VH-VL binders against Beta-1,4-galactosyltransferase galt-1 (galt-1). Designs and how they scored, part 10

Target 1, 206 residues: Beta-1,4-galactosyltransferase galt-1 (galt-1), of Caenorhabditis elegans (o16374r189to394)
Amino acid sequence: KMSICVPALFGNGYDAKRIVEFIELNTLQGIEKIYIYTNQKELDGSMKKTLKYYSDNHKITLIDYTLPFREDGVWYHGQLATVTDCLLRNTGITKYTFFNDFDEFFVPVIKSRTLFETISGLFEDPTIGSQRTALKYINAKIKSAPYSLKNIVSEKRIETRFTKCVVRPEMVFEQGIHHTSRVIQDNYKTVSHGGSLLRVYHYKDK
Below, E stands for the ipSAE of ESMFold2; O stands for the ipSAE of OpenDDE; V2 stands for 0.75 times the mean of E and O plus 0.25 times the DockQ between their complexes.

## First folded at step 4 (VH-VL)

Design c16 (framework fv_canakinumab)
Fold by ESMFold2-Fast, scan of step 4:
Structure c16 (fold): chain C 206 residues (1-206), chain A 119 residues (1-119), chain B 107 residues (1-107)
Amino acid sequence: as target 1 above (206 residues)
Amino acid sequence: QVQLVESGGGVVQPGRSLRLSCAASGFTFSDYGMNWVRQAPGKGLEWVAIIWYDGDNQYYADSVKGRFTISRDNSKNTLYLQMNGLRAEDTAVYYCARDLYWDEYFDYWGQGTLVTVSS
Amino acid sequence: EIVLTQSPDFQSVTPKEKVTITCRASQSIGSYLHWYQQKPDQSPKLLIKYASQSFSGVPSRFSGSGSGTDFTLTINSLEAEDAAAYYCHQYYSLPYTFGPGTKVDIK
């Protein structure tokens, strides 16, 4: 049903514990497949072992992606290339695909609804190809109960400058990091709910 | 079944304050986002503010930001708009409107309450 | 903010004539445009959602079309009860905005 594309390259500010939390929490929300793009040669032993475990158990698809040079522009273009590759891998395979980084979680605003119920409602109109979601920051230092998204404590301000998308892969022609750039047909819609029904929670790093 | 009833409107002098209320019934109030939309006499609709289902997040039109505060009490099924520093241009019928659960449009509106800012 | 403009401002129409109302957005909003009907001394009522989808209970003579920046509301055969102001509304991004409205009267 649902999959995630993680366009961020590994080795930048993530550890094994964060990756475990990301995979497990999203699995609990009903995500069936997570596509992770990483430079496997640069991973430490614990991260490598964690990713191999989830890959072997068919919870993630681990894709080796190595940039020959790391510069501001090259890094950004590398992320767009992985977004495009991931979109194509999900076309005809999954119903809904999310684009978010390891420190970001899509969470229903209405606590009584599952992620799939919320997404299905947002995509009730069959011409909708993309949903754009506002972002909320949370303090990563605060320990939460293991594997629970029910009691998220976030900053009061909603962040609408940066957004993340969930899409029907078959209906999207061009996907960006923060928005859907083009849909395949003129009658397909790209919609924004401003964070009223679905939000992205972003863990602040230190 | 779904009803929204505004109250608290009236005639006030410039610079004064007024608090509007919107009483909700016929649905689970705490599951829905709520909005205030206003309409000056003989003019069109202007969106004013939104508040999320749990009351934790608010957003305002630039014309009222810093003067108006939207809030809600889910235990009382009531939405509020605290209006401070009222100006003549705030004269309008104020409607509360519910964000649709699945489709994010204003599916139900109250009947409105008139606020007149006049000397 | 996204600015919505409507044309015409006013129409006086003979019963059973076709009415066309246009809404233009200052930037692309996909199909995240809704139409509301407001009769004199009444609250607005949702008519068309997401540019082209009829809200429940809305007569079939009402239809919407368009995407991106250009949107149209059509009343195929005007009835007396259709005399009202019609507003387009974008929910694409905050702050949410409405068009200035089109008033439709019967001749």
Scores: ipSAE 0.000, ipTM 0.461, lowest interface PAE 14.6, mean pLDDT 78

Design c22 (from c13 with heavy chain N57E, light chain L94Y; framework fv_canakinumab; at its last look DockQ between E and O 0.31; V2 from the best seeds 0.00; counts 0 for: pae E 13.8 > 2, grease 19.1 > 18.9)
Fold by ESMFold2, look of step 5:
Structure c22 (fold): chain C 206 residues (1-206), chain A 120 residues (1-120), chain B 107 residues (1-107)
Amino acid sequence: as target 1 above (206 residues)
Amino acid sequence: QVQLVESGGGVVQPGRSLRLSCAASGFTFSDYGMNWVRQAPGKGLEWVAIIWYDGDEQYYADSVKGRFTISRDNSKNTLYLQMNGLRAEDTAVYYCARELYWDSLEFDYWGQGTLVTVSS
Amino acid sequence: EIVLTQSPDFQSVTPKEKVTITCRASQSIGSYLHWYQQKPDQSPKLLIKYASQSFSGVPSRFSGSGSGTDFTLTINSLEAEDAAAYYCHQYYSYPYTFGPGTKVDIK
């Protein structure tokens, strides 16, 4: 019922341990499919082996995405294409789709609620197509599990802009495809809730 | 079984400060967001401030922003409201309220309130 | 800031009759609205959550409806203990706001 789209994984920016942690922790939260876009020709051997292992075991869907070199705008161009492709893959199949990077975790604020229960509550209004969620920076030196309050070490810095979203993919697709966007829009509405129910933790270690 | 007990209210002069406390019992305090809501005598309810379960986030009504500070000590199961620069319009009964945890934020338990009177 | 208005300000109603209270929001808030009851000299109590869902232990005579900007609270058969002030409360966005209240009295 929930999926994650990772719009771009650069071949030299992450280690295999982080990928394993990302996949395993999100699976424990009830994420059922993780779509990962990367240029497989640029992956080092450890990363390639790790991603292939999870792809072969049906834990992820790995999508080879080759982006021509450009000096400006290249990253955003590739991200828009992968975001659009991933949205279409989830339309009609997945109820809620998250868009985030490997060092970002969506976490329920209320510990007695699952991620699915939290997201279902945020989307109870049938006109809501997406939710923008506050970003919380976490000191990478002391990493905490995304759902453990006791072990979290955080900076008091909140990003309240719309940069991280969870969407209902069919409602965004129903708006039609527009040519350029950092956030998927629809004729329904985007809501910000201020982070009292859901946070995105961004772990900084690089 | 759930109990919220406010204290620290009283009569103060304009421009002075008070600190309100809300003692919580009967539930795991650190699992819940907490709020202050006030009610001027004979008037309606006004939301004042919210603090997240872990104390990381606070939000305030425009009427109190910059003057009031909400805080919590999860080791003592206590919610606080530091009220500085008090004005006559701050005269009210102040309630602490717990947010219900499931599927929508709502105030399912309230204290009995503590009266703050700001007068010359 | 989202402003809520309520109508009427006051109702005096014969026991067993129907009471209808409306709340209007200054912008669409979806269904992110609660109704509270406050009896004289008591703390408020939650009645209806998410526009239309009864809170635990609330009598079936209380119901809520609406979405977007227009919401109603209905008491289908008023009882003596229902004499109270009723407040709508939006939690769509900060700052959270209450309506001004509707006082219901028994005739």
Scores: ipSAE 0.005, ipTM 0.451, lowest interface PAE 13.8, mean pLDDT 76
Fold by OpenDDE, look of step 7:
Parts: sequence; structure tokens; C-alpha cells
Structure c22 (fold): chain C 206 residues (1-206), chain A 120 residues (1-120), chain B 107 residues (1-107)
Amino acid sequence: as target 1 above (206 residues)
Amino acid sequence: QVQLVESGGGVVQPGRSLRLSCAASGFTFSDYGMNWVRQAPGKGLEWVAIIWYDGDEQYYADSVKGRFTISRDNSKNTLYLQMNGLRAEDTAVYYCARELYWDSLEFDYWGQGTLVTVSS
Amino acid sequence: EIVLTQSPDFQSVTPKEKVTITCRASQSIGSYLHWYQQKPDQSPKLLIKYASQSFSGVPSRFSGSGSGTDFTLTINSLEAEDAAAYYCHQYYSYPYTFGPGTKVDIK
């Protein structure tokens, strides 16, 4: 079982079409549950309708989350709170949990391998609790769906600072936005993947 | 049929530069990653560098990082290795190898190699 | 980087005998390991991919096994034509690395 945790949607500028693409593509990749944290009061009608549709069909779990203040620092803190909540929700429930945004996709490098096969291989060592995954930026010049098909130009460099993680939730005590901060047992490992087998594609609006 | 042919090898003095080429034929060159692998005389294989199919990503061994540059021209079906600041330890047969992204990133085809000798 | 070691470095074997070559990784690499064969004065050739899958055209006497840190290449019945150097290769992460090689000679 694989799940995705999407941190809180607070003014990220996503539209309903992007959400549809995210959910559908990840579903095709074998993701079974997508946890989405949002402030429903701040969502437009189209977004609400879309999220409700997928929630009603049990494709996503919509979690209402509100922060008292909307400052940059508070936003980051809010994301960490949602990440922690999502980690706990998946503990003992999901084998692998991904932490990424709506414009980020975990994609295997080997074409014939499924996401699950790739992840299973990366976690073959039972002591590995987290895989920090390098990120490749895609220049999303075309702002019409489907974004992943229309935007294919990538930046030359791979990003190793702003990485995203896939984890065994039962092995992680504290999860950050870009890395695993703490594992539950000392013998558990957080490792980094250099991008040879798995990477995150981040569709940046330019 | 798939064919890879290396060229550009020769004898050079330390500190000098050399550019290797690998001419590819018999397949869609732009669909595959390409690697350089070298082998010093009487020694084992050493991975040198990789360039992705679209040429936008390159990775290098630490031993050559900062000195070697891997590049490709997909319009000419050619892989290149620019070697600067050559050292005696760079003496080796240099192979180009095709990497498949479809199954298991295997190097399924290798060239015959070109010899680079760095000597005073 | 991931360091690969091989054992033995060299072995001389009588035809029809079983040959076993071991490759060890400094860290777990799952099954992301290939075996290559290089005959004298020839380019390397892919022998086993993904730890245990035989490449096309490879004789059935060759087999690979293992996962994690310990891998094995086995030649069930050595043929004269199998005299070569054998290298394990990891593609788990950059930089790619090869084992030091095992030379198999025929008695």
C-alpha cells in the first residue's frame, strides 16, 4: 500500500484541473490514498467541488486544517504540523508514504518498473525508514491541462537541497518537509537517493 | 544493428587536453543515456560519466569531476568526452556504452574502445 | 560512493567445474546490480542484469543470485570459452561503480 500526504493548501494558486491531474496520475501509479489538508473556507467553488467528488469516491481523504495566522513562518510551521498528522495517520496502515505537493510527482527512472516496484527495491533493506529523493524542475510554461504532457522542458540541474521523501511511516518519529528529521529506532536509516532510480518532478510556473 | 565506435584517443602529455568521440548508429540515439567507462592497462573497469538522453543531466566519477565534460549531439548521433588537465592515472582504454532506461539501466552495447595514453 | 568488492581475485578452474564469484557492496543496494563479462582483448558484455536475470543470448550455465549486500555469480559447468574477467556493477546510486573484477582462467 502506498499513500501520499499533501501538506496544507493555503493560497498555493492551484486550480481544479491541476488537482484532477495529480489525483489521476498518482492513482495510475498505484497510489491508494491521498491525504489532502486544506482550509475549505478559502477554496473556490470549482476546487471544492473537485475535492468533494474525489473524497466521496474515497480516492482522497480531505482534512480540514486552519491556522490562526498566515505568515510565512507560520505557514511553514503549519506544513510541519500537517506532515506530522499525516505521518501518524498512516502509521500501521500504509507501507509507504510519500510527502509531496500537487505540482510534484514521484517518477521511476526505469520505464518498465512501476512506482511500487521501484520503491520496494529502494526499501529492500529492512532498516531503511526513509528515502530522500532528488528533485528535477520542469518549466511549466504552458498553463493548461494536462500539465505533465504539455510541459516537457526541464532544468539542467537536479535539486538535492529541496528534496522530497518517501518513508515507512512506522519507522519515522519526525518528518520534515524535505527530509526525515528523526527515526523511531537508532538502527533505522534515512538515506538519500541520487536520482538514478527515482526522482521528483516539480512543475514550476514560469 | 547497434554500433558504437570510439575515436580520438592518442598519446598526450600531462596537463593537456583531449576530446573523445563516440559515433552511434543502428538505434534512436536520442532515446538512450550514454556512458563512458575506462579501463587502465591490466586493471578493472571504472565508470567515468553519464549523460542522459536529452543531454540535460550529467554525472561524473569523483576522479574526473571538474576536469572531464561529457556531452552529446543528438543530431549527429555522437557522444563526446572532453578531457582537460589530463594525468598519468587517466591512461586507459575508454569505452562508450549505451544505457537502457526500459528495463534495468543495463549497458547492453559497448564500443571497441579508444586508448588514451598520458605520458611525459 | 558505494564500494564493491569481489572474491576471489583470480581462480584457475578445470573445465566442467563449478565456478562461484562473490560481489559485496558497502551498503545495501537491493537488486540493483549487474554482472559483466570481459574476454581478453574484447569489450565488456552484459551477462546478468538486476542480480539474477540472464541477458539475452547468455548460456544457461550462468546464473546470478543475491540481494542487499551479497551477490553471487555462478557458472555451473565451466567451458573453455568462459575464460574471462567478471565484474559486478551497481546502479543504485551515482557515482556508478564496478567491482575490482575476478579473473577466471582455464587449467
Scores: ipSAE 0.871, ipTM 0.930, lowest interface PAE 0.6, mean pLDDT 93
Fold by ESMFold2-Fast, scan of step 4:
Order: C-alpha cells, then structure tokens, then sequence
Structure c22 (fold): chain C 206 residues (1-206), chain A 120 residues (1-120), chain B 107 residues (1-107)
C-alpha cells in the first residue's frame, strides 16, 4: 500500500479544483491513503465541501489541526508537527509514504511502469528507508477529467534545495519537511538520486 | 529506419573548444532522452551526459561537469555537445545514444561515433 | 557514484564453450542494469535490458541474471561472431556508469 501525507495547514493559493486534481491524479497512480491536515476554521466553504466529500467517500483522511500561535506568517512548526503525526499514522499500515503538498506530484520516468513498480524498484535494497528527490517546477495547468499528467511543460531549472521524500514509515524515526532527519537503525540509509527513475513536479498557476 | 549520425570531431589543442552534433532521423526525436558516451582508444565505455526529451534536465559525469554542455534542438532533430577546456584525457570516440522512456531506459540505438583527438 | 566491476577482464574461449561474465555494483541497483556488446570497430549494441530481458533479435544463447549488487551475463555456447567486448551499465542513478568491460576472444 502507498500513502500520501499533505501537511497543508495554509492553503491560500489553493482552491477546490486543485484539491480535486490532486486526489484524482494520485488515486489514478495507485495511492490508496491520503492524509490531509487542515485548520478547518481557515478553509472557504467550497474547499470544506470538497474535502468533506472525499472524506465521506473514504478517499482521504481529513485531520483538523490547529496551532496555538502563528509566528511570522509561516507555519514551519505546524508543518513539522503534522509530518510527525502522519508518519506515526502510517507506521505498520502502509509500505511507502510520500510527503508532498497539493501542487506536487511524484511521476515515474519510465512511462510503461506504474508508480508502485517504480517505488518498489527504488527500495529493492531493504536497508533503504528514504528516497529524496529534487523539485522540478512546471508552468502548465492540468486538464479536467479524465485527469492526466500528459503534456506538462516544465522549467529548465531543478531546485535541489527543496526536495520531497518517499519513505518506508517503519524505518524512519524523524521526518523533516524536505528530508528524512533520522532512521531507526544505523544500518538504514537515506538516498538521494539524480531523478533517473522518479521525478517530483511542483506546478504553478502562472 | 532509425539513424543517428555524429559529426564535429577532429584534432584540437588542449584548452580549446569543440562542438559535436548528432543528427537524428527515422523517429520522433522529441520523445526520447539522448545521451553522449565516449570511448578512449583501446579503453572502455564512459558515460558523459544526458538530456531529457524536452531539453529541461541535464546530468553529467563528474569528469566533464563544468566544462561540457549538452543541448538539443527538437525542431532540427539534433543533439549537441559543447566541449570547453579540452584535455588530453578527453581524447575519445564520442557516441550519441537514444534512451527509450517507454520501457527500461535502454540505449537501444547508437550512432557510429566521431573521433575527438586532443593533442599538441 | 556507483562503481561497476567486471570479471574476468579477458577470456580466450574455445567455440561452443560456455562463457560467464560477472558485474558487481558498489551499492544495490535493483535490476537497473543493461548489458552491451561491442565488436571491433563497431558501435555498442544492446544485448540484455533490465538485468535479464533479452533485447529483440538477440540470439537465445545470451542470457542475463542477478539483482542488487551481483549480475551475470551468460553465453551458453560461444559462436565465432561473439568475439567482442561486453559492458554492464547501471541506470539506477546519475551519473550513469559502465563497467570496465570484459573482452571475449576465440582460440
């Protein structure tokens, strides 16, 4: 089983349509569990309705999370807390867990292979607990249903300072926003690769 | 009728620059990743660089990073390798190779190669 | 970078004999390994893809096996036309790397 953790406490810039695209495309790729963390009091009615629909139909697990204090307009501590909670929820229940936001997608490079096949291959070494992949920005809208990642136009530059991870949750002790901070055993390892088999796309409106 | 034809090789002095080209025909060039692989006389194969199908990502062997630039022009079905700061160790036959994204990222077709000799 | 080591570096073999070439990776690469054949004065040609899958048109005497760090290319009954250098190649991660090659010659 594959799952996604979305630590999206602050969704200004997102709308109901983007949430739909995210859930549908990841479901199409074989993701079975999607955990979404939100402050329900800050969502507009359209987003609340969409998240409730998917939650009621068991397509997502919606977690209402409120921080006691918002510091400097950023929620770094909130994102770290939700990442930690999500890691623990997936330990013992899913084989691979992805950490990405609503505008980020993990996509296999080999188009004949499924996401699960690609991830299973990357984790063939049983001592690998985490795979870290750099972001690639895309400047194109995803078309309406049936949803497809076909014809994505990406920017030339790769952002190596901002990365996203897929992990075996049972092997990770501490997960950060951009990297795996600690594994549970010294012989377990975290791996970064040049994106030969897997890419993560971060898409922008304009 | 898949064909890859390299050109631009020759004799060049150390420290100079040279640009290689690879002309592709018989397939939809823009659907494939493209690689440069070199082979020094009497030695083995050494991977040099890759460029993705859309031209948006490039990766290099450590030995050429910062000196070589891979690029492509999908409208002309042509792959390029700009080689700067050439050294004697860069002497090799340079092959271009097509990488298939729809199966196993295999180099299923290679050009005939072009010889680059870096000598005084 | 992932280093590939091949053994033997050279082998002179009688026709019809079985040839075994090994490739070892410095870290696990799953099954993300290809084998190429290069005859004298010719370009390399793909022989085996994804560790064990024969490329189209390749004679059945060639086979590949292995996963992780240890891989084997087998020529079950050597023919004269098989005199060539053989290279393993990993595409698990960038930079891509090739093994140093194994030269197979006929006695």
Amino acid sequence: as target 1 above (206 residues)
Amino acid sequence: QVQLVESGGGVVQPGRSLRLSCAASGFTFSDYGMNWVRQAPGKGLEWVAIIWYDGDEQYYADSVKGRFTISRDNSKNTLYLQMNGLRAEDTAVYYCARELYWDSLEFDYWGQGTLVTVSS
Amino acid sequence: EIVLTQSPDFQSVTPKEKVTITCRASQSIGSYLHWYQQKPDQSPKLLIKYASQSFSGVPSRFSGSGSGTDFTLTINSLEAEDAAAYYCHQYYSYPYTFGPGTKVDIK
Scores: ipSAE 0.036, ipTM 0.647, lowest interface PAE 7.3, mean pLDDT 82
ESMFold2 (binder alone), look of step 5: mean pLDDT 93; pTM 0.950
OpenDDE, look of step 5: ipSAE 0.861; ipTM 0.928
ESMFold2, look of step 7: ipSAE 0.005; ipTM 0.437
ESMFold2 (binder alone), look of step 7: mean pLDDT 93; pTM 0.944

Design c23 (from c13 with heavy chain E99D L100Y W102F D103E S104Y L105S E106G; framework fv_canakinumab)
Fold by ESMFold2-Fast, scan of step 4:
Structure c23 (fold): chain C 206 residues (1-206), chain A 120 residues (1-120), chain B 107 residues (1-107)
Amino acid sequence: as target 1 above (206 residues)
Amino acid sequence: QVQLVESGGGVVQPGRSLRLSCAASGFTFSDYGMNWVRQAPGKGLEWVAIIWYDGDNQYYADSVKGRFTISRDNSKNTLYLQMNGLRAEDTAVYYCARDYYFEYSGFDYWGQGTLVTVSS
Amino acid sequence: EIVLTQSPDFQSVTPKEKVTITCRASQSIGSYLHWYQQKPDQSPKLLIKYASQSFSGVPSRFSGSGSGTDFTLTINSLEAEDAAAYYCHQYYSLPYTFGPGTKVDIK
């Protein structure tokens, strides 16, 4: 009933080990389908073999996204295109779809609840088509009081700019990278959730 | 059906050589990294060597570095372990094992093993 | 080299009782730990992958848990066919290492 859309893979910071972590941990949380969009030209051999393995074993749907001409600044447009394609693939197929990158995880705040239980609670109002979720950076590099100014600043900034969405695909017309842009009907809601039940954790390179 | 079949084991004198083979079937051999793991009689498992899917990278346990060579022939779906300078402590059942998650992964399928006995 | 230790080294258990085996790593290995079962005169077989995920065809009585340095394999109700040696294996870094094994026998 739950799926993940991973937008176009561009740039550095990912390796086979990170991909394994992402797929295995999300499968453990109850994610049934993971859609991964790749720029094949930017993947090393071990990453290609890892993705092929999971695709051949029906754990992921691997979509080759290679631009004929790659230029600076087109990655944003490439991510929007892949987000749109993924939304359409999940419409009528999946109950809830998450949009996140390989270094981002949706995690319930209440440890005794499953991801599905948490999401079902968030969507109890049937007019809600999209939930915008708070993002937190994992910061283990700073030795300070229980929380530092940098941690506070990061959390506030992320709430306004770098949020991630979980949606009911059938209720969404246009999905962006950080927010749902348009819903199918005027009476459907896009709501922002401050992280009391669900959070996105972003793991920075170490 | 994934199948791995080792061969080439036997009794050999110290200081001599043996070559082990592992014949793979039921999967695309060239897509997987391969490992050798050994087990001395009545003892636990000890990792020996890994070779990457294309044959271009190899890594060895310190106990066998300089004496053993792992190689593969993807056209024949076969993995090899060339063992030189054999010692009594090399006596073990040798298993080939398929790399489950490729680079830096565990082993999802194992062969039946082939016994190597190094005895004077 | 990452050292894995297992406890207990041996246990004899009554059928249908719960069995718990612990594996400890000398440094954090995330969840990069597999559990294998080896019956007498047989090759090892994968039971649990990535610390807590069951491999295909493995009975539901087997489960794994843990992350970082402390890991547990549980057999909720021991069957006669479960008499075997159990090994943990880290694939976080080379060289790969195995725990020394835990032998489970039936009373």
Scores: ipSAE 0.000, ipTM 0.420, lowest interface PAE 18.9, mean pLDDT 77

Design c24 (from c13 with heavy chain L100Y Y101F L105G E106Y, light chain Y92F; framework fv_canakinumab)
Fold by ESMFold2-Fast, scan of step 4:
Structure c24 (fold): chain C 206 residues (1-206), chain A 120 residues (1-120), chain B 107 residues (1-107)
Amino acid sequence: as target 1 above (206 residues)
Amino acid sequence: QVQLVESGGGVVQPGRSLRLSCAASGFTFSDYGMNWVRQAPGKGLEWVAIIWYDGDNQYYADSVKGRFTISRDNSKNTLYLQMNGLRAEDTAVYYCAREYFWDSGYFDYWGQGTLVTVSS
Amino acid sequence: EIVLTQSPDFQSVTPKEKVTITCRASQSIGSYLHWYQQKPDQSPKLLIKYASQSFSGVPSRFSGSGSGTDFTLTINSLEAEDAAAYYCHQYFSLPYTFGPGTKVDIK
């Protein structure tokens, strides 16, 4: 079983089309559970309708999250809290959990392999608790339909400063925004990849 | 159990109009895009039209554009195809087909089809 | 409009033999290619989605492969019930288009 945690949504980068594209594409890749953290009071009507549709059809778990008071301007306060909550929700429930935003997709590099086959290969060593994967930017824009698998033009450069993780929830003690901070046992490993088998594609445009 | 049942086919003269219906049951109709696909006797499949889940977007094959109108009534779980200016080449079995979630492109369920014969 | 061509048009095959059907697109369509089976006097049924993914309930003898412009549907060991027309279908762009079909018959 595979799941996705979408940490707290901030700003104005998302619309209903992006949400549809994200959920449908990940469902096609074999993701069975998608946990979405959002302040539902701040969503527009079309986004609320879209999220409610998928929640009602048991494709996602919507978690209403109100950001706590921020005293020092730390940007990631809400995201850290939501990744922690999501990690705990997946422990004992899913085999692999991905942490990515609506504008990010985990995609196998070898097109003949499924996402599950790719992830299973990456976790062949049973002491590996976390895989950290570099981002690759794409400049494709949203068209009138959810055409996420069409017209993808990726930049050749790989972005290693901002990475995303897929983990075995039962082996992780503390999950950060860009990396796994602590594993449960000292013999468990966290591994980083430059994207030879698995990539995270990040849209630059809405 | 998902069911799609077409009706409204028959024999019509060239230039006349006909309206096809497709009654859907066993699923939340308003969640799915719907398509019409036709097949002339002894020939292959030809895509005709699509309508999105909310009824707000429609697209047509060039061969029927301007003559056919696809529509839906989500309160009645029914898909329609209004066919105007019928021609002999429109003779075919017309299938309604459900598209998995809005714009996936694959048709997971099809109706039994309804025959439209355009002859003078 | 994207044109799909299929070969062969017709094939008569001995039971248990391997059947290969090809579909070629007039331009690259990635993996946005689906395969359908239509038996005489019946509606089409989905077999393979996105070039290589089996639809639920489809026997393991059916498999799909390919990407870009060249796609293949394989029936590893033909059974009598597999006598049907097979159609490829592209979703890469509207309008959607189907291949002309390949009819498979039993000797």
Scores: ipSAE 0.000, ipTM 0.439, lowest interface PAE 17.1, mean pLDDT 78

Design f12 (from f11 with heavy chain N59D D102T, light chain D31S; framework fv_ficlatuzumab)
Fold by ESMFold2-Fast, scan of step 4:
Structure f12 (fold): chain C 206 residues (1-206), chain A 121 residues (1-121), chain B 107 residues (1-107)
Amino acid sequence: as target 1 above (206 residues)
Amino acid sequence: QVQLVQPGAEVKKPGTSVKLSCKASGYTFTDYWMHWVRQAPGQGLEWIGEINPEGGSTDYNQKFQGRATLTVDKSTSTAYMELSSLRSEDTAVYYCAREGYTILTGYFDYWGQGTLLTVSS
Amino acid sequence: DIVMTQSPDSLAMSLGERVTLNCKASQSVSSYVSWYQQKPGQSPKLLIYGASNRATGVPDRFSGSGSATDFTLTISSVQAEDVADYHCQQSYNYPYTFGQGTKLEIK
């Protein structure tokens, strides 16, 4: 039903623990598949072992991706290219696809509702192809399990400039890093919500 | 054309150390993990460890942990394996081998010719 | 450690015969098995990776199959140039491990 696209992770010191927490917490929320784009030369052995474990258990799909330009000369380390590839992989396969990084989590505001129930409500209008969701920054480590909204420490400010999207892949023609750029048909809608029903929590590193 | 060039032979005394080289050419050295594998005379292949030439991160077979040290020199596209406290049992052909593009498959698509290390008096 | 066991230890075949080499893992390695050909005095050469994918330049007569714990390398019509030791390898868990090898000879 639901999948996540994680854009390229290049030139960053991602550790295995961060990836484990990301995969486990999203699996608990009902995410069935996570697409992760990697650069072979940036992975350490612990990272390779962790990604292999989850790939073999059908929790993730790993795609090797090499930047066409030097890392420092490319905005978002090739994120736009990987976002496009991931959108196409989910078209016809997945009902809802999320675009977020390893330090970002989509979480329902209403504690009694599942992620799928929240998303289904947001897409009740069948002409809606994309939901843009505000970010809320957190300044504390996310607990692995049991995960709960009451245990997230966050800033008061909601960030609206750097949003993340959940889409119906079959209705989107062009997906950007922070917003859906084009839909397949003129009558399809892209909608922005200020975080009243769904939020993206972003862990801030010092 | 990918090439991994290793010296033909080394002779060392027990208790000493050896540093074997593997010079890569024909591809971008930092884009592929490099592995070290040995083969004792008439025996099978044994994995020693791996190194990411870009960042220098390493993983070792526990059997060699503390004795083997993998390093690289990016300026010369050369990988090195240093093995300390040599024993007669370390007599073997030592290969460097490049891991194929998909690191999750862990296969070795190109191998050096191997260096025959003989440990004796 | 995952132990890879190859069988038989050695095999003598007539030219043109179908050859089957086996490799068994002590626990599931999914499809992360590679096969290498090693001729006397030479370094190993990749034949198969990911259990069934033929490496570039490898003749069509070589094929791989299997998953989990049981893997097979097949040579559909053995030729004189196929005389070599054949090694299987798992890359599912560290440390990477190889089988002891199967020696293929021609009668």
Scores: ipSAE 0.006, ipTM 0.496, lowest interface PAE 13.5, mean pLDDT 78

Design f17 (from f12 with heavy chain T102R I103V L104F; framework fv_ficlatuzumab)
Fold by ESMFold2-Fast, scan of step 4:
Structure f17 (fold): chain C 206 residues (1-206), chain A 121 residues (1-121), chain B 107 residues (1-107)
Amino acid sequence: as target 1 above (206 residues)
Amino acid sequence: QVQLVQPGAEVKKPGTSVKLSCKASGYTFTDYWMHWVRQAPGQGLEWIGEINPEGGSTDYNQKFQGRATLTVDKSTSTAYMELSSLRSEDTAVYYCAREGYRVFTGYFDYWGQGTLLTVSS
Amino acid sequence: DIVMTQSPDSLAMSLGERVTLNCKASQSVSSYVSWYQQKPGQSPKLLIYGASNRATGVPDRFSGSGSATDFTLTISSVQAEDVADYHCQQSYNYPYTFGQGTKLEIK
C-alpha cells in the first residue's frame, strides 16, 4: 500500500550503511517498495552489489538516471525529473507515496500508531491529495534494530522551509521537491501538516 | 580486491602514545565505516570504536573513551587509531576492519592483518 | 554492555562429523549476530552475518541459526582446514561485543 520515491542522486553524501538502514527501517514500517534513482555508471562495486541484493528481493526498484545538464541548475533539474517519473510509476499502483531522501524518515508522533494508520488518518478527507510535513534535524545515526529513536536522537530544530510530502499518486498532477505543485482536479487539495501527528526526521552526522 | 594494510609491529614504553595506520585499497574509502578491534595474546576480540571516513564522525567503546582517537586521511585512504597513556595491558594485536552492508549492518567483511603493539619497559 | 558467551570453550572432532557451536547473548540482540573464523596467526574472517546469512566465498557446509539470545554455528561435515577459533559478535547495541571464542580441533 505504501511506497517511497527517493529523488536524491547518489553521491558522497551517502554510504551503503545508511542506505541499508533506510531500506530496512522503512520496510519495518510497512513500506512495500522504494524507488531509487541513481547514475549507476558512477556507483562503486559495493554499492551496486547492495542495491542489486534489494532489487533482486523486490524491495526496491532501481532506475538508472543520468543528469541532462552540467551547470549550477543540474541538481535541481535532475531531482524534478526523477520526482515526476516516480509519481507516474506509482499512479494506479500505490495508495500512498512518500517523497524523501535517504537521510529522512517519516515517523508517527503517536508511538502506538503504525505509519499506515497515521497516514490513513491524515487522508481521512477523500479530497486530500497531498500532505506536506515539517522536518526535525537529528544529529545521530541509526545503529540498533528493531529501531529505537530514543537511544539515538539529539534534536536541533524544526525546519519549515524544507518540507516533505506524502501523496495519493492518482490525485497529483505535478509534484515538486518540497511541495505538491498541482493536483488532478480543482476540488482536490493539498494540506500543510504542522508536525503534530507526523514528522520527518532528517539524520545528519556532525 | 579489497585490502586493508597495517604495519607489522610497534614497541612502546608505558605512558607514551602510539598512532597505528590502516591503508585501504580496492574500494571507495568514504563509502564504508571503519572499525578498530584489538585482541590481547590468547584472548578474545574487543571493539574499540568506529569512524565514518566521509564526515569523520566517531563512536567509541566507553572503556577507550578519552584514550583512543580515531581519524582518517581521505587523500591517502588511510585510517588511524591513536592510543594514549599506554599501559602493559594495552599489549595486543590491533585490527582495522571494514563494516559490510547487506540487509544487516555491524558486521566486518574485511580485516587488516593486524599490528602487534607491545608495551614494555 | 551485552555479554556474549560461547560454548564449549574448545572441542575436537573427527573429519566429516557435524559440529555445532553455541553463542548466548545476555539480552535480546534480534538477528544482529555475526560469526568469524580465525586461524592461528591470521586475522578473523567473516563466515556468517545477520545470524543466518553466509558471507561471500564461505563454503556451504557452514550455516548459522538462532535469534534473540540463542545462536548456533553449524559445520555439517568438518574438514581439516576448519581448525580455528570461532568468534560470535553482536552489533545490536553499542558497544559491539564478542564472545570469548571456541577453539575447534581435529582428532
Scores: ipSAE 0.000, ipTM 0.460, lowest interface PAE 16.3, mean pLDDT 78

